# Designs tried in a protein design chat: VHH binders against Probable nicotinate-nucleotide pyrophosphorylase [carboxylating] (nadC). Part 18

Target 1, 283 residues: Probable nicotinate-nucleotide pyrophosphorylase [carboxylating] (nadC), of Methanocaldococcus jannaschii (q57916)
Amino acid sequence: MLKDYALKILKKSLEYDVGFGDITTNSIIPEGVKAKGVIKAKEKCIVCGIDFIVAFFEEYGIKCKKLFNDGEEAYGNILEFEGDARTILMLERTALNLLMHLSGIATMTNRIVKKAKSVNKNVRVACTRKTLPLLSPLQKYAVYIGGGDTHRFRLDDCVLIKDNHIAIVGVKEAIRRAKENVSFTKKIEVEVSNLKELREALEERADIIMLDNFKPEEIEEALKIIDEFERKTNFKPIIEVSGGIKEDNILEYAKYNVDVISMGALTHSVKSVDMSLDIVRYQ
Short names: E, the ipSAE of ESMFold2; O, the ipSAE of OpenDDE; V2, 0.75 times the mean of E and O plus 0.25 times the DockQ between their complexes.

## First folded at step 8 (VHH)

Design k4 (from f09 with A33T D105E; framework vhh_7b18_3; at its last look DockQ between E and O 0.01; V2 from the best seeds 0.00; counts 0 for: pae E 22.8 > 2, off the site)
Fold by ESMFold2, look of step 8:
Structure k4 (fold): chain B 283 residues (1-283), chain A 119 residues (1-119)
Amino acid sequence: as target 1 above (283 residues)
Amino acid sequence: QVQLVETGGGLVQPGGSLRLSCAASGFTFSKYTMGWARQVPGKGLEWVSYISSGDYTEYQDSVKGRFTISRDNAKSTVYLQMNSLKPEDTAVYYCARYWGRSGYELDYWGQGTQVTVSS
C-alpha cells in the first residue's frame, strides 16, 4: 500500500515534469536506444525509498536490480537498471528527487536517534506533522526507517490538544470532552506550556503530556510534579518534550527521564543525500 | 567478537602476483563494505580498495588496473588479487570493515599480512 501511494506521487510528479515532452532527450536521443546504468549514493547514507523507485522504473518497463534494502548503510551503487534510454532519462529527476529526500530523512533520523540514546537508552525521537502536503506518509516512513518514531500521521490518529484548543475551552474541559466524544482506542495528548497546565492535565489523566518549550529547570520541576503525582495516584502519563529541539541541542533534553523527544526538524529541515544516475548506451 | 583473518602474503619478485584472502566472522558480512588498507614502511595507513555490499568497487589510483577486489558472501570472505606488483607495494596489508555515516571510518581490521616485493 505504501508503495502504491508512492507510485501515485511519482507518476503525478512525472506528469508535471514532462509536460508536452522531454524536449532535450527527444531532440537528441534516437528511439530504440537501450541503456544500462546505476544510481549512486555520493555520500554514505541510510537508504530509504529504493522499492518505490524500483516500482516506478518497472512501471515504465525499466528492469532493476536492487543492491541495498531500505535501512541499510550504503555508499556507491545502490540500484542497477536497464531499459529504453529515452524512458530512463525522462524518469531520472523525479526518481532521484524522492530517493534523495527520503534517504536524507532516514540518515538524519538515524544520526539523531543514536545521539539521544547515547545519554538515554529508553528515549524515543519522534517526528511531527510538519511535513510536505501529501508526502507525510513517505516522510514518516523514512523517519521510521531511520529508527525514529512517526508520532501521529493524521488528525484522526490521536487526540492532540494544543494551545489554541486550550485558549477556547481550557485544559480540563478539553480533556473531559475528548474522553466523552472520542473512541476509547485513541490516546489523548495535551500540549502544556507551564506547570499549572501540567497539574491540570495530570488531574484529568491525559494519556500523553507534551512539555512545550520548557526550559531545563522547568523540565526538572515538571518531572518532580509527575513523580509526586504517580506516588499518590499510581498514574503516570507518557512524557513528551518538544519545542525548538534540533540536533545541536537534543542532548540537553535527552538527559532527562522523559519518554519522547519530538522535533519537526526530522522532516522539515533535512538535507537530501547527494546521488547521481549514470548511464551508458547498451545497444 | 568481530574477527578478520588475513592470509596470502609473502615475498614476491617485481611483476609477480599474490592473492590475499580475508575470512570474516562475528557479523553479518553481506551488509558491510569491506576493504583493504596497507601500512607502507615509514608512512601511516592508506586505503587500497573497497567493495560495497552491492559489489561496487573502488581502488586507489596507484593500484588501479593491477589489483582486483572481490567478495564471496557465502564464505564471508574478501579477496585482493594483486598483479604486476612493484616494490612500492611492499606493506603490511589489513583486511578492514568500513562503517559509520561518513563511510570512510574503519572500525575493525585484522592483524595484517606482510607483502614484500623485491629482487
Scores: ipSAE 0.000, ipTM 0.105, lowest interface PAE 22.8, mean pLDDT 89
Fold by OpenDDE, look of step 8:
Structure k4 (fold): chain B 283 residues (1-283), chain A 119 residues (1-119)
Amino acid sequence: as target 1 above (283 residues)
Amino acid sequence: QVQLVETGGGLVQPGGSLRLSCAASGFTFSKYTMGWARQVPGKGLEWVSYISSGDYTEYQDSVKGRFTISRDNAKSTVYLQMNSLKPEDTAVYYCARYWGRSGYELDYWGQGTQVTVSS
């Protein structure tokens, strides 16, 4: 399960971060001291990864009370906790790092999805495999929580013919070989870089065609070609656009009748949500 | 300036009793959790007991049933009644201020008073 995977990652991270011990906390906080506190979101965000943090805290004997669930919009206190003060302070940074990162992904994704759907209610916004080592499952989970599409998780999930494949065998041969050698249960996607390759992909009836690095005006022309082909053959692939798409230019692509917009920035260029762990003070 | 001054320590036989006092000054005493910690030579500082501003009390497991913490806000003083003392209780005892109502974080502590339990 994803929660178990997250817990393993958090524990390994903690092992590294602690080293020989938290010399700051251990030098100034007496043993056996108990503490209560909260994790606080310092800005409006979509919460993601809260159950991972709860599992992590509970693993080390810290009691937790969730105030929000993954996918919910939140500001302020999102988790209450109590337990051994030294333990809490030891876990603090490791827990915050993951929670801040995943919530950042979910928040950015949600914002972009809403923006795109404001002009195209049917378009899907997808991430890519441009993820960090060992974090790909969690990052893609965050995209999903934000309302985005995870795209393929792994190389065994979907056929994706890329420019390097095409450079070796060509578009048509690549599609034909994939159809012959891959299970019928797998879709075949091809990245095309120009109109010639688009026509070749259409002729070979690729399930998904990605228009890679197409300019808006080129997308318009591509869609005309696709429509003409559909009228003649009654075949229509899923259309994905990708390449240099960000939050500031998403509408330039979403205005066209495309099925999917994919963005690497959802995972490789994310601003973490600002959060803090605060021990409760009474004045 | 925050000041905490411990008194009441000394030498006592096993099974005996001591009452520690801590006079506090330099802050609004009634708003803070007060407590006691102790340190054995060569070991780290360990928490013993605290009493919140609302008179909620907690104790380390090793002293439960034997020690009682109390406070007098009018005198800005916190007390630790120690009964049924054991050799294992031998340590320097420190009065401590906590900034949280429920005794979460150690803020200040005094110079300490020596408690020795020996036959």
Scores: ipSAE 0.000, ipTM 0.184, lowest interface PAE 16.2, mean pLDDT 92
ESMFold2 (binder alone), look of step 8: mean pLDDT 84; pTM 0.847

Design k5 (from f09 with W99Y; framework vhh_7b18_3; at its last look DockQ between E and O 0.05; V2 from the best seeds 0.00; counts 0 for: pae E 22.1 > 2, off the site)
Fold by ESMFold2, look of step 8:
Structure k5 (fold): chain B 283 residues (1-283), chain A 119 residues (1-119)
Amino acid sequence: as target 1 above (283 residues)
Amino acid sequence: QVQLVETGGGLVQPGGSLRLSCAASGFTFSKYAMGWARQVPGKGLEWVSYISSGDYTEYQDSVKGRFTISRDNAKSTVYLQMNSLKPEDTAVYYCARYYGRSGYDLDYWGQGTQVTVSS
């Protein structure tokens, strides 16, 4: 379960953060003080990870009331909680760091998906495996919550023939070997970097063809080649574009009849949502 | 500009009571911990009482049970109710603002109000 995965990461991060002890809290706050409070979003966002934070707080005896579910647009109070004051203060930064980060991914993804779909209602916006070590499942979940497509999670999830594979055996041979050696249940994707490789991938019937680092005018020519191939053969791959695509240039690609636009920026270039945790003594 | 203005001092007999008030202006009062300190003649400043931006209060042992600090965020005012006053309580009492909601780092002081306990 993804919640269990998130909880393991949160607990390990807390262990690191606490070290020999929360010296500020332990030196100032008496044991047994009860507190209540809120986590609040300081800017409008798509909240993501709230159930992970609830599970984390409840693991340490802090009772929670969600005010929003993942995927909802929020501003202001998003979680109410109550419990031991020392415990709440110990958990604060670890909880906020993950919640702010995942909400940042979901918020950016949602904005970009809406922008792309404004000119191409059928396009999917996908992330990549350009993620932080060990955080990929959570970051890809945040992309999904924002309305994006996760793409493959791991190396075992889909065949993706890249430039280094092509450099060793060529496009046609790479596709042929993948078809022979991998289960029929796995799609075969190939990254192509020029029109020669595109034609080779079409001839070998790759399931997904990624146009890697094509300029917009090159995309237009590639689509003509793919359309002509479909007219002659009745075969059309899933068309993905990638490489150098960012929020500020995505419309130059989304206007074309492509199926997927993938971009690493959804996970590797994200600004956390600003949030705070505020408490008061309950008794 | 931060201002703290103490009132309520005066002359009182041993065993009597006084209530000090500190009117605050120039900052968001509810965000800051507040407190009282006193200058006893011939000695340095000594801490008297503390109130966090929330409900938590603390007192010097010599005044515990006799003094009560409180705050009214709507009026931007902190109070010190002083009961069972002793000659040893004679001092200039200063209202102080702490840095942040619950910190102990002082950053502003008032001008002080004289409390004199004598027969």
Scores: ipSAE 0.000, ipTM 0.095, lowest interface PAE 22.1, mean pLDDT 90
Fold by OpenDDE, look of step 8:
Order: sequence, then C-alpha cells, then structure tokens
Structure k5 (fold): chain B 283 residues (1-283), chain A 119 residues (1-119)
Amino acid sequence: as target 1 above (283 residues)
Amino acid sequence: QVQLVETGGGLVQPGGSLRLSCAASGFTFSKYAMGWARQVPGKGLEWVSYISSGDYTEYQDSVKGRFTISRDNAKSTVYLQMNSLKPEDTAVYYCARYYGRSGYDLDYWGQGTQVTVSS
C-alpha cells in the first residue's frame, strides 16, 4: 500500500519535472542506447525508500538489483540498474530526491534514538505531524525505519488535546468530553503547559500527558507530582516531553524517566543524504 | 585527442549493400565498446548497433538480420555491414565510442557519413 502511494507521488513529480521533455538528454543521447549504472551513497547512512525507487525504475522498464534494504546501514553502492539510457537520465533526479530525503530522516532518527537510549533504554523517540504536504506517510515511514515512533498519523488516529482546545473549554472539560464522545479504542492525550494543568490532567486520568515546553528542572518536578499521584491512586499515564528538543540537547531530557520524547525536527529540519547516480565506465 | 572517422557511405538502390568503416584514434581501442548511430534530417539521433570490448553485439530491432557490426582491434577499426538496405535506412551514420565495457553509454562520435537508399 505504501509502495503504491510512493509510486504515485514519484510519477506525479516526474510529470512536473519532465514538462514537455528532457531536451538535454534527448538532444545528446541517441534513442535506444542502453546504460548500466549504480546509485551510490556518498556518506554513511541508513537506507530508506530503496523499494520505492526499484518500483519506480521497474515501472519504466529499468532492471534493478538491490544491494541494501531499508533500515540497513550503507556506504557506497546501494542499487545497481540497467536499461534505456534516456529513461534512466529522465528518472534520475526524481528518484534521488526522494531516496536522499527519506534516508536523511532515517539516518538522523537512528542517530538520535541511539543517543537517547544510551542513557534511557526504555525511552521512545517520536516524530510529529510537522511534515510536508503529501509526504507525511513516507516521512513517518522513514522515522520508523530509523527506529523512531511515528506518533499519530492523522487526526483520526488519537485524541490530542492542545492549547487551543484548552483555551476554549479547559483541561478537565476537554478530557471529560473526549471520554464521552470518542470510542474506547482511542487513547486520549493532553498537552499541558504548566503544573496546574498537569494536576488537572492527572485528576481526569488522561491516557497520555505531554509536558510541552517544560524546562529540565520543571520536568523533574512534574515527575515527582506524577509519582505521588501514582502512589495514591495506582494510576500512571504515559509521559511525553516535547518542545524545542534537538539532537544537541536530547540527553537533557532523556536522563529523566519519561516514556516518549517527541521532536518535530525529525521531519521538518532534515539534511538529505548525499547520493549520486553514476553510469558505469570502463576502468 | 579522441578521433572517429567514418567512411563507406554513398548512394545505393533498395536491396543493395554498403559497408561502413570507422577509424579510431586517440585512445586504447580494445578497451572500449564501439557502435553506430544514425540521424534522419529533422529527427533525433537513433542507436543502430554496438559491439563490446569482448565482441558482444546488439542491434536495433529495425536492422536485426540485415546489419552486422564487427571490429578489428589491430587496426582500431569498427565496421557496419549493411545488407538489404531500405529507403527508411537513409540517414547520416555516426560512429560512436562507448565508455563502458559492454557499450552502455557513448561519449564520442564522428562527423558522420551519408547513406542514401533510393531507386
């Protein structure tokens, strides 16, 4: 299903990019000429999206041989291909753009997950819905491949009470209404911005509480409050921390006994992996 | 400097034969695949045939069974024997060098030689 979606995106992207035709390739390369080559990762990376590219190439009659699978660490040649030279050159940039981007997400996620788990073995690192239009499913897939948590995919996946909801009805009323109107199969998460809201969320027994933009010292205090509540009631929510968390400060948050650290940067601020498509030459 | 010089073109009647030759210089001929492409005025360049450094040959579907490509490494020359020529074979024929062992892509070609098939 995801492969089919990716193929649709790639084809639409290609349609735009080609326009009326690849005037460079078509003017220089004879029609019917065959080519053989490789896609190469120019830096160490976690590969992601290789099956999408294979499907894309095969759709246009290009034969492929995978050298790596999604989730594997790679450097150098990752895919071999052969077929019509004009077709390969036409597909090149579109294929590389997606592969480089998804591999970038997977690589960054994997690095951050390993770092966080080095001090907290049980913590999950999650992305957010801060994704690019039409690319959200693929970007979240890349986070997953990198070892991260996808969080909720869509608005129908999980209840997430945010500051704008709270501003209208308050924390307690928001949770109560959600419990009354949403299926028992859905979890209820609430974003809290201070200790008062935290206490309210605990009293209403939210399934997940996100400490939004809490300072490290505030997280410590929040956890004390949560522990006290658990001792009294035997109830403990899933604890998520979020807000301004990046690779350089992830350990400041991971050192606390929290369940989830969420980061928008995993999808909205990603450096693509450097890759190239090279036609094989005699050496 | 890489140079490719085509010879052997001319005017021939339908059903006739021509043999094209390409003299190559400026590179180690035996390490490269060689081939032929052709261009009709107002149309794009189309691939016709290639021969790898290991003498593996490929042909465009429209010329299969009629054209034969060969090479002489001692003379640094590639040939195209064209039999049973048709009017649709009329074009400028170019000799080309492939930079892969199996002739996957080309990087140089000559000035071309005119082949005209007409009654």
Scores: ipSAE 0.000, ipTM 0.180, lowest interface PAE 18.0, mean pLDDT 92
ESMFold2 (binder alone), look of step 8: mean pLDDT 85; pTM 0.856

Design k6 (from f09 with S30D; framework vhh_7b18_3; at its last look DockQ between E and O 0.01; V2 from the best seeds 0.00; counts 0 for: pae O 17.8 > 2, off the site)
Fold by OpenDDE, look of step 8:
Structure k6 (fold): chain B 283 residues (1-283), chain A 119 residues (1-119)
Amino acid sequence: as target 1 above (283 residues)
Amino acid sequence: QVQLVETGGGLVQPGGSLRLSCAASGFTFDKYAMGWARQVPGKGLEWVSYISSGDYTEYQDSVKGRFTISRDNAKSTVYLQMNSLKPEDTAVYYCARYWGRSGYDLDYWGQGTQVTVSS
């Protein structure tokens, strides 16, 4: 199903990119010429999206031999292909753009997950909904492939009470209303901005509490409050920390006994993996 | 190698009918849209009709209601039924493969077949 979605996105992207035609390729390459080639990663990476590209190429009659699967570390040749030369050259940039981007997400996520788990083996690293339009499912897939947590996919996936909700009805009322109106099958998460809101969220037994933009010293205090509450009530929520967390400071947060670290940077600030498509022979 | 071979062209009187056929080979036929274009001497190639891999069809405005495109995936063949032919339909008709779902998204075409509508 995700593959079908990816294929639709790739086809629409191709339609835009081609316009009235690939005037370069069509003016230079004779009709009917067949070519063989490879896609190669020019740097070490976690491959992601290779099956989408295979499906894309095959849709247009290009034969493929996959050398790596999503989630595998790779360097060098990752896909071999053969088919119509004009078609290959037309598909090239569209295919590379998606493959490079998704592999970039997976690679970055994998590095950060390994780093965080080196000091906290139980912590999950999650992305957010800070994704590009129409690409959210694919980007979140890439995070998953990298070993990260997808967080909620959509607004219907999980209750997440944010500062704007709180500004209107307050923390306690927001949680109460959510519990009354949402199916028992959905978890209730609340973003808190200070210790007062934390205490309110605890009192209302939110399933997940996100400490939003807490400083390290504030996280310590928050955890003490949570521990005290657990001792008194035997209730403990899932604890998520978020806000300005990046690869360079992830350890400052991972060292604490938190359950989840969420990072928008996993999807909104990604360096694409450098890849190339190279024709090796034509006939 | 992609090959498209057109047949069925000829001379017909105004108001008459012709059925063009195109035999395709050298690619996975059912994955591509197929279509027809035509060229009048001294003029450019113009799109006539295409049929997608999912049997979605489109027609140039000048042929709507008169021409019908269809395909047989088992035979790797695309057809153009042309009814109520007019002198202005006189042209070389080319079978074409389309990589997308637009009249402009063609990448291969055949040698063409002459259609002449004259009294």
Scores: ipSAE 0.000, ipTM 0.158, lowest interface PAE 17.8, mean pLDDT 93
Fold by ESMFold2, look of step 8:
Structure k6 (fold): chain B 283 residues (1-283), chain A 119 residues (1-119)
Amino acid sequence: as target 1 above (283 residues)
Amino acid sequence: QVQLVETGGGLVQPGGSLRLSCAASGFTFDKYAMGWARQVPGKGLEWVSYISSGDYTEYQDSVKGRFTISRDNAKSTVYLQMNSLKPEDTAVYYCARYWGRSGYDLDYWGQGTQVTVSS
């Protein structure tokens, strides 16, 4: 369960943060004080990670009532909670850090997906494996919640032949070796950086061809080559474009008849949503 | 099967009020954001309002301050209170459900209810 994975990360992060004790809280807040409060989104966002925070709070005896599900647009109170005051204060930053980050990814993804689909209703916007260590499943979940495509999660999800593989064995041999050595259940994708490599990938019937760092004009020519190949052979790969694509220029790529636009920025260049945790003594 | 059934439409004079209701069935209502869209004569569909599972609301600029969306999760019902109605509000109003991966992706809608604002 992804919730169990998130819990493990949250608990390890808390262990690091607490060390030998929350000295501020322990020095000024008496034991046994009960508190209630809210987590607030201080700006409009697509919320993501609420169930993870609920599970985290409940693991430490804090009762929760969520006001939104992941994927909903939110502002103001998003989670209500009550329990031991020392415990709530100890958990606060660890909980907010993850919730703010995942909501940031979902919010940016949602905005970019809407922008791309305004020009091309069928295009998918995908993230990459340019993620933080160990956080990839959670970050890709946030992309999914925002309306994006996760792309492969791990090296074992599909074959992705990159420039360094091509430098060693070439496009055609790389695809041939992948077909011979990898399970029939795995798609074979190749990154091509020029039209020669594109033609080789087509000849070897790669399942997915990524046009890597192509300028928009070069994409237009690449699509003509793919269309000609399809007419002659009835074979058409999934077409992905990537490299140098960001929110400011995505429309120039999305206008073409491509299937996927992938962007590392969805997971590596994201502003966290501003949130706070506010409490009052319950007793 | 998901079903959304709108009621409460009708003829009303300018400046009047109507309350639309949408009865939902076939899904876990309190887990979904809901909304209203309308088909204005001579134009395409346009979004009207949104309500999250936890009662956060948004409105199209032209209806802000006049329309109020609400929900009753116990009755699996969403409402649209329409006040200070104008002839330009004349439309077929559709209740819609949002898909869970995005706050604006509508995946199911009802048959609609006609609202006519005319002297």
Scores: ipSAE 0.000, ipTM 0.455, lowest interface PAE 10.6, mean pLDDT 91
ESMFold2 (binder alone), look of step 8: mean pLDDT 84; pTM 0.849

## First folded at step 10 (VHH; framework vhh_7b18_3)

Design m1 (from k3 with E58Y; at its last look DockQ between E and O 0.02; V2 from the best seeds 0.00; counts 0 for: pae O 18.2 > 2, placed apart)
Fold by ESMFold2, look of step 10:
Formats: C-alpha cells, sequence, structure tokens
Structure m1 (fold): chain B 283 residues (1-283), chain A 119 residues (1-119)
C-alpha cells in the first residue's frame, strides 16, 4: 500500500504546514474561485511520485490528469489539475516538496545506473537504509523507479552483519548464530573490511559478502580470493561493494566483476528536481 | 508475448520523406513510453525519439525539426515521420517499448526496418 503510506505522510506534512490556517491565501483569495494549472518540471528529470500527488489532490477535490507515469523522462508540464483555488494553493508546497525530492532520487539513480551499466551490464546499483526518518519506503521506491535496487527496506528484511556486530562476536560466530537463530527464509549478508574477514565469511558460507570501504586494488585481490574459493568449493556468494562510492568514482568499482554496488548517496545526497506549480484563474 | 513490427522503410533520395509504423501487441500499449532507435553502420545503436505515455515527445538533437514521433493508442501503433532525410540517417530503425521503470532502458525492440538514404 505505498500510495496509502505516501498519502499519510503528505497529510501529516500538510497539517504541520497549515497550522491554524493559510493566512496569505485566506486573506487574498475569495472562496469559490476555481483554478486550472500545471505542475511543471523546470529541468529534465525522471518523474517519481506522480500517483501520490494525484491521490493527495483528489482527496481534496482537485481533478488531475497525468501527462507522465513514474519512470518516464520529462521536462515541462507533468500534471494538469483543476479545482478550488484556495485548496490548490494550500496543497502546493507540500505536494511539490515530495514530488521534487522523489524525482530527484529517481533522476540521480537513473543517471548512476546508466553509468555503471556502461561498463558492467549485469551490475545492480542499490541504495541503503541511509534514508530520512519515515521516508524510507518512498525514497527506496524512487530508487526502484530510477532503475536501482532497493536493498533491504528494514532491519527485518535480511540479516546484515556489520562492523559493530563483528566487534562484539567476530565474523564466524556472527554468521553461525544468524544461521541458527533466524528463519531459513532470510539471506545472511556480512560486511567485511579486510581479507581476513573475507576468508572467514567465505568459510562460513555467507549468502552475500559486502566489501566495505575497499580500495579498487583491494577489490581486485578480494575477487581473486573469492574466485579461488569458488574453484575449490563450488561456492560463490553474491558480491557487493560499498563505502565512499559516489557518482564521480563509481566506474572505478563497476569495472570489476561484482554483483551489486550500494551507495548511501542515492538517498542522502540527492538534489531535488526544480519544479513549479503554475495556476491560472478558471473563470 | 510482446511483439513489435516495424514497416515503412525503404530507399529514398536525400531530402525525401518516409513514415515508419510500429504495430504493437502483447502488452497494454497505452501504459508505456515508446520510441525509436537506429543501428547506424559504423556506430552502435542510438536512440532517435521517445514518446511518453501522455504523448510528450523528445528527439535526438540530430533529428529535431525533421522527425516527428506520434502514437495512436486505439490502434496500438507508434509512428515516425521522417522528413528532410540525409545520408547519415541511413540505418535499421527499431521500434522500442521502454522499461516501465525509468523509461531510459529498452525493454523490447522490434525486428527493424531498413532506411537507406542515397542518391
Amino acid sequence: as target 1 above (283 residues)
Amino acid sequence: QVQLVETGGGLVQPGGSLRLSCAASGFTFSKYAMGWARQVPGKGLEWVSYISSGDYTYYQDSVKGRFTISRDNAKSTVYLQMNSLKPEDTAVYYCAKYWRRSGYDLDYWGQGTQVTVSS
């Protein structure tokens, strides 16, 4: 029910924004004035969140016509609407804020996915849980719309053994305890920061191994170790690379035979698409 | 099964016109962005034109003003009107159904139709 979730976030945000009333609109715009207008993308983008905005507008009686679906490249008019002018003006900033942000994530993700796939057709580019509070499902949806992989949504989605877990119990014991205590339906991922931890994770047959903050040269060595292990044992984990990866350095990592590159930047360092809501008097 | 069938290619003199058609089946046509790509000898596959599900159009710079993409949802058909054709437009032209996510990646493409511009 992602649309319902988005609508709850939008309504809560609107409640905050309006407070005791939209004093500018209410002091200037008479009741009963009808307006027609558009939401316009002021730069080329991948649209994301348009159905959420339509649902939001329609809940307040504003009729909408989509000019694009999520995932389409757009510039200029992306949504047409008509309805009560006071209502439209009240909703404007709340609607634009979410649409601009989600479209920003989708646009950045799409650009980065295309860059990575230009040198490695099979690589997935994934986001992380480095998301804004409560916005994670929507931000990860925008990554998905942009062609990326969402990675786990929540702590309960898969096991991800991190440096702090390893500091407490070590790699081998962490994997063994996860296998013993977690449902068979959950994959076990471990992030490793050096070759010793990598070898331990391989020996324990972790489903996914994340090479965390490895330099490109270290990735090459890690892949040789994984390849040799696979030749001996016929076991190969899913290989993920993460840590300090950005748009400007992703090719240094994507050139290697890795399965996934994950980046917090897709959700925590994104520029919103510039958009406007342009209104005209209906008559 | 998705099927895209291009027609309308052929031999034409420089400055001439052709209209390509793409009959689509096996999916809900109106839900998807569509487009055209071409395979130019000596170059790789390049996109030519794109039309959103809401009929907004985009063009590669080299064809702007000369080519017009359109769609007819009732007939599940995409068109490419090509005017003022140049020798460098010579290529196999493919109709494309775009990936529902992001819209930049091809999901399916047709068999292609040859366009040859020569004197």
Scores: ipSAE 0.000, ipTM 0.410, lowest interface PAE 11.6, mean pLDDT 90
Fold by OpenDDE, look of step 10:
Structure m1 (fold): chain B 283 residues (1-283), chain A 119 residues (1-119)
Amino acid sequence: as target 1 above (283 residues)
Amino acid sequence: QVQLVETGGGLVQPGGSLRLSCAASGFTFSKYAMGWARQVPGKGLEWVSYISSGDYTYYQDSVKGRFTISRDNAKSTVYLQMNSLKPEDTAVYYCAKYWRRSGYDLDYWGQGTQVTVSS
């Protein structure tokens, strides 16, 4: 299903990019010329999206030999292909853009996950919904491939009470209404901004509590409160920390006994993997 | 039909020399840049050297001072003299026809010849 979605995105992107035709390629490369080539990762990376590219290439009659799978670490050739030279050149940039981007997400995520788990084996690193239009499913897939958690995919996936909800109805009322109106099959998460809201969320027994923009010292205090509540009630929510967390400061948060660290940077601040497509005429 | 046939590859010790030749046919040889590219299994194709139709020579940094490209238009042949060979030069070497004005844009390439540098 995701593969089909990716293919649709790639085809629509190509339609836009080509317009009325690739005037460069069509003016230079004769019709019927056959070429073979490779996509190369120019730096060590976690490959992500290779099956999407294969599907994309095959859709346009390009034969592919996959050398790596999503989730594998790679350097150098990752995909071999052969087919019509004009077609390959037309597809090239569209294919590389997606592959480079998704592999960048997977690579970054993998580094951060490993770093966090080095001090906290049980912590999950999750992305957010800070994604690009139409690319959210693919970007979240890349986070997953990198070893991260996708968080909720959409607004219908999980209840997430945010500051703006709280500003309108308050923490307790928000949780109560959610419990009354949402299926029992959905988890209820609430973003809290201070210890008062934390206590309110605990009292209403939210399934997940996100400590939003808490300082490390505040996280420590929050955890004490949560532990005390657990001892008294035998209830413990999933604890997520978020807000301004990046690769350089992940350990400052991972050192605490939290369940999830969420990072918007996994999707909105990604460096694409450097890749190239090289072809030769073999006929 | 364009044909490129490489010869001269083989096994050589480090510091040794090889001379590759490429016989070309099926096009006006003198009008096109000719060159050599190489590929290690699992790695990308990289250009090594090319010579323009005007006999201007270009080399990848890693082979400068060691490799010399030349051409004989009368024989429709391009050559690569490889001196001071290193293990890292081990690869399949391909003769390439380039577009007239570009040493990076491969038009045709041959089947390749294996060069192995090993003690």
Scores: ipSAE 0.000, ipTM 0.191, lowest interface PAE 18.2, mean pLDDT 92
ESMFold2 (binder alone), look of step 10: mean pLDDT 85; pTM 0.857

